VHH binders against StAR-related lipid transfer protein 4 (Stard4). Designs and how they scored, part 28

Target 1, 199 residues: StAR-related lipid transfer protein 4 (Stard4), of Mus musculus (Mouse) (q99jv5)
Amino acid sequence: ASISTKLQNTLIQYHSIKEDEWRVAKKVKDVTVWRKPSEEFNGYLYKAQGVMDDVVNNVIDHIRPGPWRLDWDRLMTSLDVLEHFEENCCVMRYTTAGQLLNIISPREFVDFSYTVGYEEGLLSCGVSVEWSETRPEFVRGYNHPCGWFCVPLKDSPSQSLLTGYIQTDLRGMIPQSAVDTAMASTLANFYSDLRKGLR
Key: E = the ipSAE of ESMFold2; O = the ipSAE of OpenDDE; V2 = 0.75 times the mean of E and O plus 0.25 times the DockQ between their complexes.

## First folded at step 24 (VHH; framework vhh_8ghr_2)

Design J6 (from C26 with S105E T108L; at its last look DockQ between E and O 0.79; V2 from the best seeds 0.00; counts 0 for: pae O 8.3 > 2)
Fold by ESMFold2, look of step 24:
Structure J6 (fold): chain B 199 residues (1-199), chain A 124 residues (1-124)
Amino acid sequence: as target 1 above (199 residues)
Amino acid sequence: EVQLVESGGGLVQPGGSLRLSCAASGFTFSSYIYIGWVRRAPGKGEELVARISPSGGSTSYADSVKGRFTISADISKNTAYLQMNSLRVEDTAVYYCARKSATVETGLKAFDYWGQGTLVTVSS
């Protein structure tokens, strides 16, 4: 079994978790963020869902590793594709800005990324991998299996439903309340910023 | 090794149309790059007017050209296009095709390869 197949299957499992296992963490307009305890680390698995006013391919092209991401994602401060395997998978390194007045200092992540068909749409998923090169200006975080499902809306073919599953270990010494606040807000802001980027 | 060759520029009257082509060689279109059209006119500096991710079909436009210009790509010909309709005198510029890959750079510095440009003149 390849890492891509295992990752995909894990995300499909998360997408099958029943609604009563989730607790609402934040709601902004039509974007809802839920959470449940993670089985991967001492933290939460977050789920986010909202409608995008664009087709699946365009939405996912703006999320997956590629040239669009830094144009709209204000949290992401750099993105490098370190290894290309195929059109739909790579190892990428990215960094994030400080959050909550730098209570959460800038982070870097090195992730395996895989984009694949899912029903009538796409799944773009990832997981951090071991990478020996570190840089002192960043804390190395770790993304446990995560990803974005994007499918067409049944009654509106020009729109898409975007559902994300995120479980990030920010590492370092951060108050848990700051982590919880940052994760929920980051997911809501992700939708807002992506909507602007698609216009 | 990487090469971008523009064609299709010329003289056109206001309200007219023109189609620019950008033939790429030395790389194949992928989801890790986009092709942009940048124009340079006296007094305006450089303006990124349109972008496309050729394999995914994703596009973006400057406000100044939305609804009038359409960027597209033909992967089998390794070529990107800019259809310019309802042209105005202020669209007069040299139009450059450029490539951006995934990189830390932003703005116009993020384009790592540029074509030689094709002149578009909108005049009566």
Scores: ipSAE 0.053, ipTM 0.541, lowest interface PAE 6.0, mean pLDDT 87
Fold by OpenDDE, look of step 24:
Structure J6 (fold): chain B 199 residues (1-199), chain A 124 residues (1-124)
Amino acid sequence: as target 1 above (199 residues)
Amino acid sequence: EVQLVESGGGLVQPGGSLRLSCAASGFTFSSYIYIGWVRRAPGKGEELVARISPSGGSTSYADSVKGRFTISADISKNTAYLQMNSLRVEDTAVYYCARKSATVETGLKAFDYWGQGTLVTVSS
């Protein structure tokens, strides 16, 4: 309960950051990615935003822990729910595929996940937690407080605005600069892949 | 014990409608539970016709049934439904209700619990 509340509040604070504090990292036709230095680690906090041609519930269902995510997210290779707590709250373990022509080895994340109502939409957020069980074939990454806000468009309820805040430490022997270079593109691709998955 | 029980199957003429029900017990329609309707026609393989996240309300349909079938769920009753309209002869099959949880498995193999099925026959 303490984790979920803190996490939610943290994400709301991120969502309240003034526009002038963000710098554009990548701009494509339907998605903008911003970044600012993270206060949590030696990297960036990323902000991504794009309009989705689907209702909030369907969008979030595709993002939150579950089989929907695995259906479309090419980066995610596995997803397990390790513990269930209250409604819309769990600990999940997921793995990612290698990136950058296999220069980046597969990662494993163990995250506390929490989905809650936000305005007329939903907030799905998460943060990595310590987990003793390790698998040698994966490098353990760490997600600092991150999440996705999804709210319906006022003028078009069949569409939704999806805003993400991501600050991921991949750890391992990867220069942070390499991660920073790739992250904006990864987030843009996330939107593209999600849009395909929603079709 | 997890259990899924289908009902509502029967004989119907082409163009007719049926509503199938799937009563679930032993688990609740949580955020990590998905319900699917899978059918097996004579001489054919299994086909996922529709799936729903009861808690979130998201749905998916096979192309073969889009616009004709509607999957829904009542969380209060822990029951899922399949409204089948404009039925065709090729819709004849045993319809199964199945549960899918968060898993690395994809496709039909991801469904870990199945009902006994209900027969739907579309014939003139």
Scores: ipSAE 0.013, ipTM 0.274, lowest interface PAE 8.3, mean pLDDT 90
ESMFold2 (binder alone), look of step 24: mean pLDDT 80; pTM 0.802

